VHH binders against Rho GTPase-activating protein gacR (gacR). Designs and how they scored, part 18

Target 1, 191 residues: Rho GTPase-activating protein gacR (gacR), of Dictyostelium discoideum (Social amoeba) (q54xt6r319to509)
Amino acid sequence: MALSTITEREKSDIPMIIDKSIQFLLLEENITQEGIFRVSPNQKQLTDLKNNVNAGYITTLDGIDDAHLISSFVKAFLREMPIPLFTFDLYHSLVDCVINEEKYDCDKIKISNAIVLVLQKLPKPNFLLAKSLISLLWKISTKSSQNKMTTSNLAVTVAPNVLYPKLLDIRSLTNANATIEFIISNFNNIF
Below, E stands for the ipSAE of ESMFold2; O stands for the ipSAE of OpenDDE; V2 stands for 0.75 times the mean of E and O plus 0.25 times the DockQ between their complexes.

## First folded at step 23 (VHH; framework vhh_brivekimig_d4)

Design A2 (from Z3 with S54K T98K L103K M106F S108P; at its last look DockQ between E and O 0.56; V2 from the best seeds 0.00; counts 0 for: pae E 8.7 > 2)
Fold by OpenDDE, look of step 23:
Structure A2 (fold): chain B 191 residues (1-191), chain A 119 residues (1-119)
Amino acid sequence: as target 1 above (191 residues)
Amino acid sequence: EVQLVESGGGVVQPGGSLRLSCAASGFTFSKYWMSWVRQAPGKGPEWVSYIDSKGGETFYADSVKGRFTISRDNSKNTLYLQMNSLRPEDTALYYCAKDYYSKGWFDPSSQGTLVTVSS
């Protein structure tokens, strides 16, 4: 189901279950979990959760106390959307902001501003969800001493689920990783 | 229900100082990151500062870095923002937020506190 369809139906800014998931992951005990967004949960539990949510049996995360399960659920949700979070149309525009810069470390503000302009083209639900997700990832990265998830690690685990083109090539993944890493690292300048 | 009540705003001259407070209720305050955001007249909202749940890590927008200090007292469920060396461009309605990105920036439960910096 399309993101906009869900948010329209729920009359929410972002899908309620994803909002709840992010809120859960923002808790101190969860944001500091080693390998958050990287470690795979029990696959049966994940499948059950997904099925129950899709069937409408689960609308809250009450009783679930597994950060790895919830983070994986979020990734799965994002990947299973018919259109990636950052959309197919904006893939190249976003990637070009980061990859074409020779002195990327010295031009962070310039790159950030360029990304901001691209993100303005996102549908509202996509933008809001991206903002929420990237905020979470940035916060997670600040706790890397505990959870071992740097911006690079987080980008590798999350980028394939949110930023990819219709026509995949060998550069697509690498470019997406770099782009998402930049966006996470520069969250406060972009959002 | 999550409630955030800001206070401490007022009118100050350039170079002056203010301390904002935010009283939080309706959630486990000590488990969440908190932030200050502001909205200046005619401008969109912008983040000002973040603080982690324990108060061990703080982050600031470039525009306020070195001038503002965010802190928290979890025993009192209160968030603070010490604002020094205030500038006219700091004039804004200031809001306290618990991950304001997830539900949008505007929270009807928060009225904000007005800071006016003028000669």
Scores: ipSAE 0.539, ipTM 0.808, lowest interface PAE 1.2, mean pLDDT 91
Fold by ESMFold2, look of step 23:
Structure A2 (fold): chain B 191 residues (1-191), chain A 119 residues (1-119)
Amino acid sequence: as target 1 above (191 residues)
Amino acid sequence: EVQLVESGGGVVQPGGSLRLSCAASGFTFSKYWMSWVRQAPGKGPEWVSYIDSKGGETFYADSVKGRFTISRDNSKNTLYLQMNSLRPEDTALYYCAKDYYSKGWFDPSSQGTLVTVSS
């Protein structure tokens, strides 16, 4: 269902289970964990978690201490939304800011400001979730010497779940990766 | 219960300095990144600075780089912001926050500390 439907039903800014997932992943032991967001969890555990959350049997993450499971759950949630986090409508606008950098004098501040204007068009729940997610990814990237997850590594694993066009073309994945990498790297200028 | 108490604000002339403090309780301070957020009159909240959980890395908004210094003392559960070369546009209510929610949805449980740069 649409992100705004979930947040309206829960009377929250971000779906509660995803907010709790991000809070769990922000702990020092998790942001320094090697391969966070890249390493696959036990697939039965992931399937069970998704089913139990969807059925309402799990409303917290109490008793789960597996960062790879929780990060994979976050990616699955994002991928399975009927409209991607950054929406179909804004895909080309966002990608163009990063791919066509000469339009902005190859100046990361000018590019960041252009992205800010595009992101203002997001529905409020999408914006707040994007801010939370990108903040987490940026913090993970600052620990890349320990966790081995650079902004590039994070973009490769996360971008396909959040930024894609309605009609895929040959460049969609490469463009999304570059765009998300830029957004992670420039979190403080964008959000 | 998470509790954050800001102090050290006041009225200062342009070019002056202030040092803000944030006393933290109700959570394991050393496990969390901490931030300073400010809210100018009539504006939404604006991120100022982040510091990682151990104080090893610091990050600043472009508007304050070179003028502000964030630091923390995990033994005292205290976060600091040294503000130098203050400008009228730094006038705001300053809050400390734990975690990533400081900028977009900022609903502080604390009073903050007011910094006024005028005259």
Scores: ipSAE 0.011, ipTM 0.438, lowest interface PAE 8.7, mean pLDDT 85
ESMFold2 (binder alone), look of step 23: mean pLDDT 81; pTM 0.829

Design A3 (from Z3 with S53T S54K D99E; at its last look DockQ between E and O 0.62; V2 from the best seeds 0.00; counts 0 for: pae E 6.4 > 2)
Fold by OpenDDE, look of step 23:
Structure A3 (fold): chain B 191 residues (1-191), chain A 119 residues (1-119)
Amino acid sequence: as target 1 above (191 residues)
Amino acid sequence: EVQLVESGGGVVQPGGSLRLSCAASGFTFSKYWMSWVRQAPGKGPEWVSYIDTKGGETFYADSVKGRFTISRDNSKNTLYLQMNSLRPEDTALYYCATEYYSLGWMDSSSQGTLVTVSS
């Protein structure tokens, strides 16, 4: 189901279950979990959660106390959308902002501003969800001493689920990783 | 009802200091990261500072680093921003925001507090 369809149906800015998931992951006990967004949960539990959510049996995360399960659920949700979070149309535009001859350290503000312009083209639900997700990832990265998830680690685990073209190749993956890493690292300058 | 009420703004000369407060209600304050954002006349909003749930980690925009200090008192559901060495470019409407998605600073309930730095 398209993101816009979900948000229209729910009359919400972002899917409620994803919002709740993000809020759950922001809790201190969860954001500090080692390998959050990288460690795989029990696959049966993940499948059950997905099925129950899709069936409308689960609307809250009450009773679930597994950060790895919830983070994996979020990734799965993002990947299973018919259109990636950052959309097919904006893939090259976003990547081109980052993948150039300019060094990030010297031109991060310029790059950030360019990304901002590209993100303005996102549908509202996509933008809002991206903002929430990247915010979470940035916060997670600030706790890397505990959870061992740097911006680089997070980008590798999350980028393939949110930023990819219709025609996939190895370079696309590498470029996406770098782009998402930049966006996470510069969250406050972009959103 | 969720409310964020900013206070402490005013008119100060360059080099002066102000302390902003944000009183939060209607949600579990201690569970959420908090932030200050500001919007100067004719400019878009910009982030100023972030603080984690316990106040153990703080983050600042480069423009305010070393001059501003964000803090929180979870027992009072209050967020603070100590602003020292104020500059004319700090003139803006300051808002507090929570990381609870539905409680953004752009909510009509958040009026902000005006800081004016002028000689």
Scores: ipSAE 0.621, ipTM 0.834, lowest interface PAE 1.0, mean pLDDT 91
Fold by ESMFold2, look of step 23:
Structure A3 (fold): chain B 191 residues (1-191), chain A 119 residues (1-119)
Amino acid sequence: as target 1 above (191 residues)
Amino acid sequence: EVQLVESGGGVVQPGGSLRLSCAASGFTFSKYWMSWVRQAPGKGPEWVSYIDTKGGETFYADSVKGRFTISRDNSKNTLYLQMNSLRPEDTALYYCATEYYSLGWMDSSSQGTLVTVSS
């Protein structure tokens, strides 16, 4: 189901279960968890959570306190959307901002401003969810001395779920990782 | 209901100082990151500073780094921005924002406080 359809049905800016997931992960005890977004949860628990959410049995996270389970659920939700978070249409435009840095004199501010212009083309629900997700990832990276998750570590585990083209090629993963790493690192200049 | 009330703005000469305050209510202030955002006349919003839940980490836009200091007093539910070496380009309406709503910048009840730096 398209992100805009969910947000219209729920009368919300972001799907409620994802909003609650991000709020949970923003808690200090969760952003400092070692390996957050990288450590796999119990796979049965993840499968059960996904099934219960899809069936409508779970609409809140009450009683779930496992950050690795919730972060994996967020990645699964993002990957399973029929259109990726940053959309197919904007994949090349976003990647080109970061990969073709000489166009912007290798200036991070100019690159960030170019990314802002591309992101303005996102549907509003996609933009708001992206802002919320990248804000969380940036905050996690500020605690990397405790949680061991640098911007590059976070990009490797998250980018495949949010930024990919319709037609994959050998460089798609490397380009997506570099692009998401840049966006996390420069969150305050982009959002 | 979440309420954020900014104060401490005014008119100052270039090179002067101001201290902004933000009184927060309606949520557990100490559990959330807080930020300052400003909007200059005719421009869009610009992020100024972030502070984590306990004040252990602070972050600044390059344009204000070294001149502005964000702080908080969790016992008084109050956020502060100490603004030194003010420049005309710091002229703006200043807002505080909370991460209580996951989007942080979304429509809050704040009115902002106006800072004018002019000769």
Scores: ipSAE 0.116, ipTM 0.596, lowest interface PAE 6.4, mean pLDDT 85
ESMFold2 (binder alone), look of step 23: mean pLDDT 80; pTM 0.818

Design A4 (from Z1 with G56S T98K G102S L103A M106F S108P; at its last look DockQ between E and O 0.61; V2 from the best seeds 0.00; counts 0 for: pae E 3.9 > 2)
Fold by OpenDDE, look of step 23:
Structure A4 (fold): chain B 191 residues (1-191), chain A 119 residues (1-119)
Amino acid sequence: as target 1 above (191 residues)
Amino acid sequence: EVQLVESGGGVVQPGGSLRLSCAASGFTFSRYWMSWVRQAPGKGPEWVSYIDSKGSDTFYADSVKGRFTISRDNSKNTLYLQMNSLRPEDTALYYCAKDYYSAGWFDPSSQGTLVTVSS
């Protein structure tokens, strides 16, 4: 189901279950979990959760106390959307902002501004969800001493689920990782 | 119901100082990151500062680094923002938020606190 369809149906800015998931992951006890967004949960539990949510049996996360399950659920949701979070159309535009810069460390503001312009082309639900997600990832990265999830680690785990072209190749993955890492690291200048 | 009540705003001259407070209720304050956000006239909201749940890590927008200090007292469910060396460009409505970047961060009941920096 398309993101816009969900948000229109729910009359929400972002899907309610994803918002709840993000809120759950923002809790201190969860944001500090080692390997959050990297560690795989019990696959049966994940499948059950997905099925129950899709069937409308689960609308809240009450009773669930597993950060790995919830983070994996979020990734699965993002990957299973018919259009990636950052959309097919904007893939190259976003990647080009980061990859074509020779000295990106010195041009962070310039790159950020370019990304901002590209993101303005996103549908509202996509933008809002991206903002929430990247904020969460940035916060997670600030606790890397505990959870061992640096911006690089998070980018590797999350980028394939949110930023990819219709025609996939090895470079697409590498470029997406670098782009998402940049966006996470510079989220305060972008959003 | 989540409630955030800001206070401490006022009129100050450039170079002056203010201390903002935010009284939080309706949720377990100590479990959440908190933030200050501001909105200047004619501009969109912008984040000012973040603080983690325990108050051990703080983060600031480049525009306020070295001048503003965010802190919290979890025993009092209160968030603070010490603002020093205030500039005219700091003039804005300041809001306390549980999570500025998440959906529903804005509390319609929150009026913010007005900070005006003018000579």
Scores: ipSAE 0.624, ipTM 0.838, lowest interface PAE 1.1, mean pLDDT 91
Fold by ESMFold2, look of step 23:
Structure A4 (fold): chain B 191 residues (1-191), chain A 119 residues (1-119)
Amino acid sequence: as target 1 above (191 residues)
Amino acid sequence: EVQLVESGGGVVQPGGSLRLSCAASGFTFSRYWMSWVRQAPGKGPEWVSYIDSKGSDTFYADSVKGRFTISRDNSKNTLYLQMNSLRPEDTALYYCAKDYYSAGWFDPSSQGTLVTVSS
């Protein structure tokens, strides 16, 4: 289901279940957890959570205290959207800002400003969810000495779920990883 | 409900100092990162600083690095911003937040605290 359909139904800025998931993961005990966003949960528990959310049996995360389960649920939610978070239409525009950095004199501020202009074209729900997600990932990366999740590590596990082209290219994963890593690292200049 | 009350703003000459405070209630303050955000007249909001939940790590916008210091006292549920070497471009309404807000979105119940740097 499209993000705008969910946010219209809920009268919310971003889907409530994903917002609650991000709020849970922002807690200190979860930000510092080793391998957050990388370590797989019990797969039956993930499948059950997804099914119960989709069926409407779970509308909150009350009673769930497993950060690996919730971070995997966030990734699954993002991957299973019919249109990726950063959309098909903006894939090449975003990737070009980062991959062709010499166009911007390899200047992180100039690259970030170019990304800002591209992101202004996102639908509002996509922009707000992206801001919330990337804020979380940036905060996790500042604790990498404890959680072992650098911006590179986070990009590898998250980028495939949020930034991919409609027509697959053999370099799509590498380009998406580099782009998401840049966006996480430069969160404060972009959002 | 989350309540944040900013104070300590005022009028100061360039080169002066101010210390802002933010009294927090309605949530477990020590579990959350806190931020300062400012909004100059007619402009969108600008992130100023973040501090982690324990006060161990601090982060600053380039425009304020070396001049501003964020701190917190978790026993008093209070966030601080020490502002030194103030410049006219620091003139803004200053808000504290559990996180950074998008341009133009602020809690209507929060007034912020006004800092005016003028000769």
Scores: ipSAE 0.324, ipTM 0.693, lowest interface PAE 3.9, mean pLDDT 86
ESMFold2 (binder alone), look of step 23: mean pLDDT 81; pTM 0.823

## First folded at step 24 (VHH; framework vhh_brivekimig_d4)

Design C1 (from Z3 with S102L L103S; at its last look DockQ between E and O 0.72; V2 from the best seeds 0.00; counts 0 for: pae E 4.3 > 2)
Fold by OpenDDE, look of step 24:
Structure C1 (fold): chain B 191 residues (1-191), chain A 119 residues (1-119)
Amino acid sequence: as target 1 above (191 residues)
Amino acid sequence: EVQLVESGGGVVQPGGSLRLSCAASGFTFSKYWMSWVRQAPGKGPEWVSYIDSSGGETFYADSVKGRFTISRDNSKNTLYLQMNSLRPEDTALYYCATDYYLSGWMDSSSQGTLVTVSS
């Protein structure tokens, strides 16, 4: 289901279940979990959670206290959308900001500003969800001494779920990883 | 219901100091990161500072680094922002924000506190 369809149905800015998931993961006890967003949960539990949420049986995360399950659920949700979070249309625009740093004299602020302009083209639900997600990832990265999840690790784990083109090529993944890593690292200059 | 009530704003001359406070309620304050955000006239909102749940880690925008200090008292459910060496460009409406309620600081119920730096 498209992100906009979900938010329209729920009359929310972002999907409620994802909002709750992010709020859960933002708890200090969870952002410090080693391997958060990387460690795979019990696959049966993940599948059950996904199915129950999709079926409308689960609308809250009550009773779930597993950061790995919830983070994996968030990744799965993002990847299973018909359009990636950052959309197909903006893939190249975003990636170009980062892989062609020379055009901005390798100035992080200039690159960030360029990304900001691109992100303005996102639908509102996409933008808000991206902001929330990237914020979470940035905060997670600040706790890398505990959770072992650097910006690089997080980018590798999350980028394939949120930034990819319609036509995949050999560079798509690498470019996406670099782009998401940059966005995470420069969250406060971008959002 | 999540409530964030900012206070401490006022008019100050360049080089002056102010201390902002944010009283939080409606959630477990000690479990969430807190932040200050500001919005200057005619500009979009910008982050000022973040602090983790325990207060052990703090982060600042480049524009305020070395001048502002964020802190918290979890026993009082209160967030603080000590602002020193204030500049005219620091003039803005300052908001307290929490990770518990995303975008809560943008709610109409959040009035912020006005900081005006002028000669």
Scores: ipSAE 0.249, ipTM 0.661, lowest interface PAE 2.1, mean pLDDT 90
Fold by ESMFold2, look of step 24:
Order: sequence, then C-alpha cells, then structure tokens
Structure C1 (fold): chain B 191 residues (1-191), chain A 119 residues (1-119)
Amino acid sequence: as target 1 above (191 residues)
Amino acid sequence: EVQLVESGGGVVQPGGSLRLSCAASGFTFSKYWMSWVRQAPGKGPEWVSYIDSSGGETFYADSVKGRFTISRDNSKNTLYLQMNSLRPEDTALYYCATDYYLSGWMDSSSQGTLVTVSS
C-alpha cells in the first residue's frame, strides 16, 4: 500500500519498522561491515522476516543482529511498495538532471540544485524516507575502505528498488543507477 | 528518551572564537554519528559538520571548512564545535543532531544555542 497510507495509520512520518531498520543499520558495526546492502542473506530468513512483519508478528527488530538480513529487508520493503520511493511521476525529471548534465555545464552543484527542486515535489513521507535512506548510504560510502561499498556499488544494488519508470526500457536501470549514485555522492548538497 | 542540550553560544566580534557544546543522553552516544546544523535568521537550516562515532573522521560544509572543528568526548557524552575566525554570516541558532533517529535530525523541541557575530 502507499507510503502515505502507512504513515497516516501509524501517525508517524516514516513507517516504524523501516525507521527501526535504518536506525539499526546506522550503527558503526553495521556501516563498516563488508558488502553491506550487497551481500544476500539466507533467503528463508528474509522470507520469514517479511512474512512475520506483514502479519504483525514482528513490530521491532529486537533480537535480530544480522546487517545483511536487515539491509535486504529494507530493499525488499522499498521494491514491494506499489509506487516507488521516488515515484513514477518524478522519474524522468530526476534522471534528466543527472543524464543531461550539459544543461548544467556539467557542474555538480548546479545539478544538485536542480535535484533539490525536483525532490521538493515528493510527498512528505517519501521525502523523509529518501533523506533517511540516502543519508545511510552516504555514510556507508564514507567507510568504503573497510566495507568495500562505494557509491557506485550501493547505487547498483539499491537504485532498482527505488527509482524506475512505469514503462521500463533498456536504459532504465543504467539511468537509475547513475542518478542514485549522484544523489548518494552529493547527499550534503541535496538534503 | 533522547535529549540533546546545546550550550556555549553568545555574542562575539568578527574574527573571534566560540566553542559550542552538546550534552547528549538517552542513547549510547559512542555508537552514533553526530552533527551540527545551523539556521540563520530568515533562512532554512544548513548542515555544518559531521563526525563519526569514534571521532576519527570529520566532514564540513565548504562555508566553514578550515575555520570550524567538530569533536566529541565519548566518555562525557558531549559533542563540541570549535568556531574560529567567525564572520557575520555565521550568525545563527546552532543545533546538534544524532544519527540515532534518521539522518541526525531530531523532531524535538531542543532549543539550540544562539551565536551572534557582530561588530
């Protein structure tokens, strides 16, 4: 169901389980872990977690200390939203900021400013979750010497879950990866 | 519950220095990144600096790089901002923030500490 429906039901700006997931992953022991967001967990454990959260059996992450499981759960949550995090409506506007860099003199600050204007059009819950997610990914990338997760690596694994058009074409994945990589790399200029 | 209390603000002449403090409680301070954010009169909030959980890596906005130094004392649960070579443009209400919830911004009624740089 739509992110705004969840946040209205919970009377919160971000769904509680995803907020707790991001808070868990922000711990130093998790952001320095090799392959975070890329290494797959045990598939049964991920399926069980998803089912238990959906059924209401799990409302906290107490007792779960597996960063690869939780990061995969975050990706699955994002992928399974009926409307992607960055929405269908803003897909082309966001991608065009990064792909058509000549429009901005290939100037990363000008590109970042254009992205800020597009992101202002997001529904509030989407914006807050995007800020939280991208902040986490940027912090992970600052530790890439330890965790081996560059902005490029993070974009490859995360972008397909958050930024895609309603009608996919062959360039959709490449464009989404480049766009999310730029947004991660320029987090402090964008958010 | 998480509490962040800023202090050390005041009035100072251009070129002067101030040291801000942020006392933290209600979470394991040493496990989380901390940041400073400021809001000048009539402006939106502006990120100033980040520091990782151990204090080993620091990051600064271009507008303050070379003049401000973020630090932390994990034994005292306290975050600091040493501000040197202050300019009138640094006049703002300064807040600390923690990664404990989201990207280090709190939807709390923390008061911040006011820094005024004027002749």
Scores: ipSAE 0.260, ipTM 0.647, lowest interface PAE 4.3, mean pLDDT 85
ESMFold2 (binder alone), look of step 24: mean pLDDT 80; pTM 0.811

Design C2 (from Z3 with S102T L103K; at its last look DockQ between E and O 0.77; V2 from the best seeds 0.00; counts 0 for: pae E 5.0 > 2)
Fold by OpenDDE, look of step 24:
Structure C2 (fold): chain B 191 residues (1-191), chain A 119 residues (1-119)
Amino acid sequence: as target 1 above (191 residues)
Amino acid sequence: EVQLVESGGGVVQPGGSLRLSCAASGFTFSKYWMSWVRQAPGKGPEWVSYIDSSGGETFYADSVKGRFTISRDNSKNTLYLQMNSLRPEDTALYYCATDYYTKGWMDSSSQGTLVTVSS
């Protein structure tokens, strides 16, 4: 289901279940979990959660106290959308900001500003969800001494789920990883 | 209901100091990161500072680094911002924000506190 369809139905800025998931993951006991967003949960539990949410049987995360399950659920949700979070149309524009950083004199602020201009083209639900997600990832990275998830690690695990083109090539993944890593690292300059 | 009530703003001369407070309620304050954001007249909002749930880690925008100090008292559900060496460019409406809900400081219930730095 398209992101806009979900938010329209729910009359919410972002999907409620994802909002709750992010809030859950932001808790200190969860954000410090080793391998958060990387470690795979029980696959049956993940499948059940996904199916129940999609069927409308689950609207809250009450009773679930597994950061790996919830983080994996978030990734799955993002990847299963018909359009990636950052959309197909903006893939090359975003990647170009980071891959061709020399055109900005390698100035992080200039690159960030360029990314901001690109992100302005996102639909509102996409932008808001991206902001929330990247914020979470940045905060996770600040706890890397505990959770072992650096910006690089997080980018590798999350980028394929949110930033990819319609036509995948061998460079697409690498470029996406670098781009998401930059966005995470420079969250406060971008959002 | 989540409530964030900012206070401590006022008029101060350049080089002066102010201490902002944010009283939080409606959620488990000690479990969430908190932040200060500000919006100057005619400009978009910008982040000022972040603090983790325990208060052990703090982050600052480059523009305020070395001058501002964020802190929290979890026993009082209160967030603080000590602002020293204030500059005219620090003039803005300052908001407290939380990660408990996505609306955060953008909630209409959050009025912010005005800081004016002028000679």
Scores: ipSAE 0.353, ipTM 0.725, lowest interface PAE 1.8, mean pLDDT 90
Fold by ESMFold2, look of step 24:
Structure C2 (fold): chain B 191 residues (1-191), chain A 119 residues (1-119)
Amino acid sequence: as target 1 above (191 residues)
Amino acid sequence: EVQLVESGGGVVQPGGSLRLSCAASGFTFSKYWMSWVRQAPGKGPEWVSYIDSSGGETFYADSVKGRFTISRDNSKNTLYLQMNSLRPEDTALYYCATDYYTKGWMDSSSQGTLVTVSS
């Protein structure tokens, strides 16, 4: 189901269950948790959560206090969207900003400004969800001395779920990782 | 309902100082990061500063580093921005924001506080 269909039905900026998931993960005890977004949860618990949300049996996160479960649920939601968060249409435009840095004199501010222009083409729900997600990831990275999650570590685990082309090749993963790492590191210049 | 009320803006000469305040209500203030955002005439919004939930870590846009200081008092549910060495380029409407996102709150935008730096 398209992201805009969900948000229009709910009268929301982003899907409510994902918004609540991000708000849960933003709490101090979760943002500082070692290995957040990288450590795998109990797979039965993740499968059950996904199934219950999809079936409409769960509409809140009440009673769930496992940051690894919730962060894995967020990744799964993003991966299972029929169109990736950053869309197929913008994949090459975004990657080009970061991979071809000499076009911008290797200047992170110029690269960030180019990314801003590309992101303006996102549908509104995609942009708002991306802003919320990248904001969370940046904040997690500021606590890396405690949680051990650098921008690079976060990009490796998150990028495959949000930024990929229709036709994957070996370079697609490397390019997506580098692009998402740059976007996390420069969140404040981009969003 | 979540409310954020900014105050402390005004007209000041270049090199002057102002202290902005943001009174928060309707959510558990101490659990969430807070930020300042500004919008200059004819420009889009620009992030100014972030502070984590405890006040232990602060972050600043390059344009304000060394001149602005963000702080919070969790016992008073209040966010602050101390602005020193003000420049004409700092002229903007200043807003506070919270990481506590709700659909209803996002529709009820704050009014901000105007800072004018004129020579």
Scores: ipSAE 0.236, ipTM 0.655, lowest interface PAE 5.0, mean pLDDT 86
ESMFold2 (binder alone), look of step 24: mean pLDDT 81; pTM 0.817

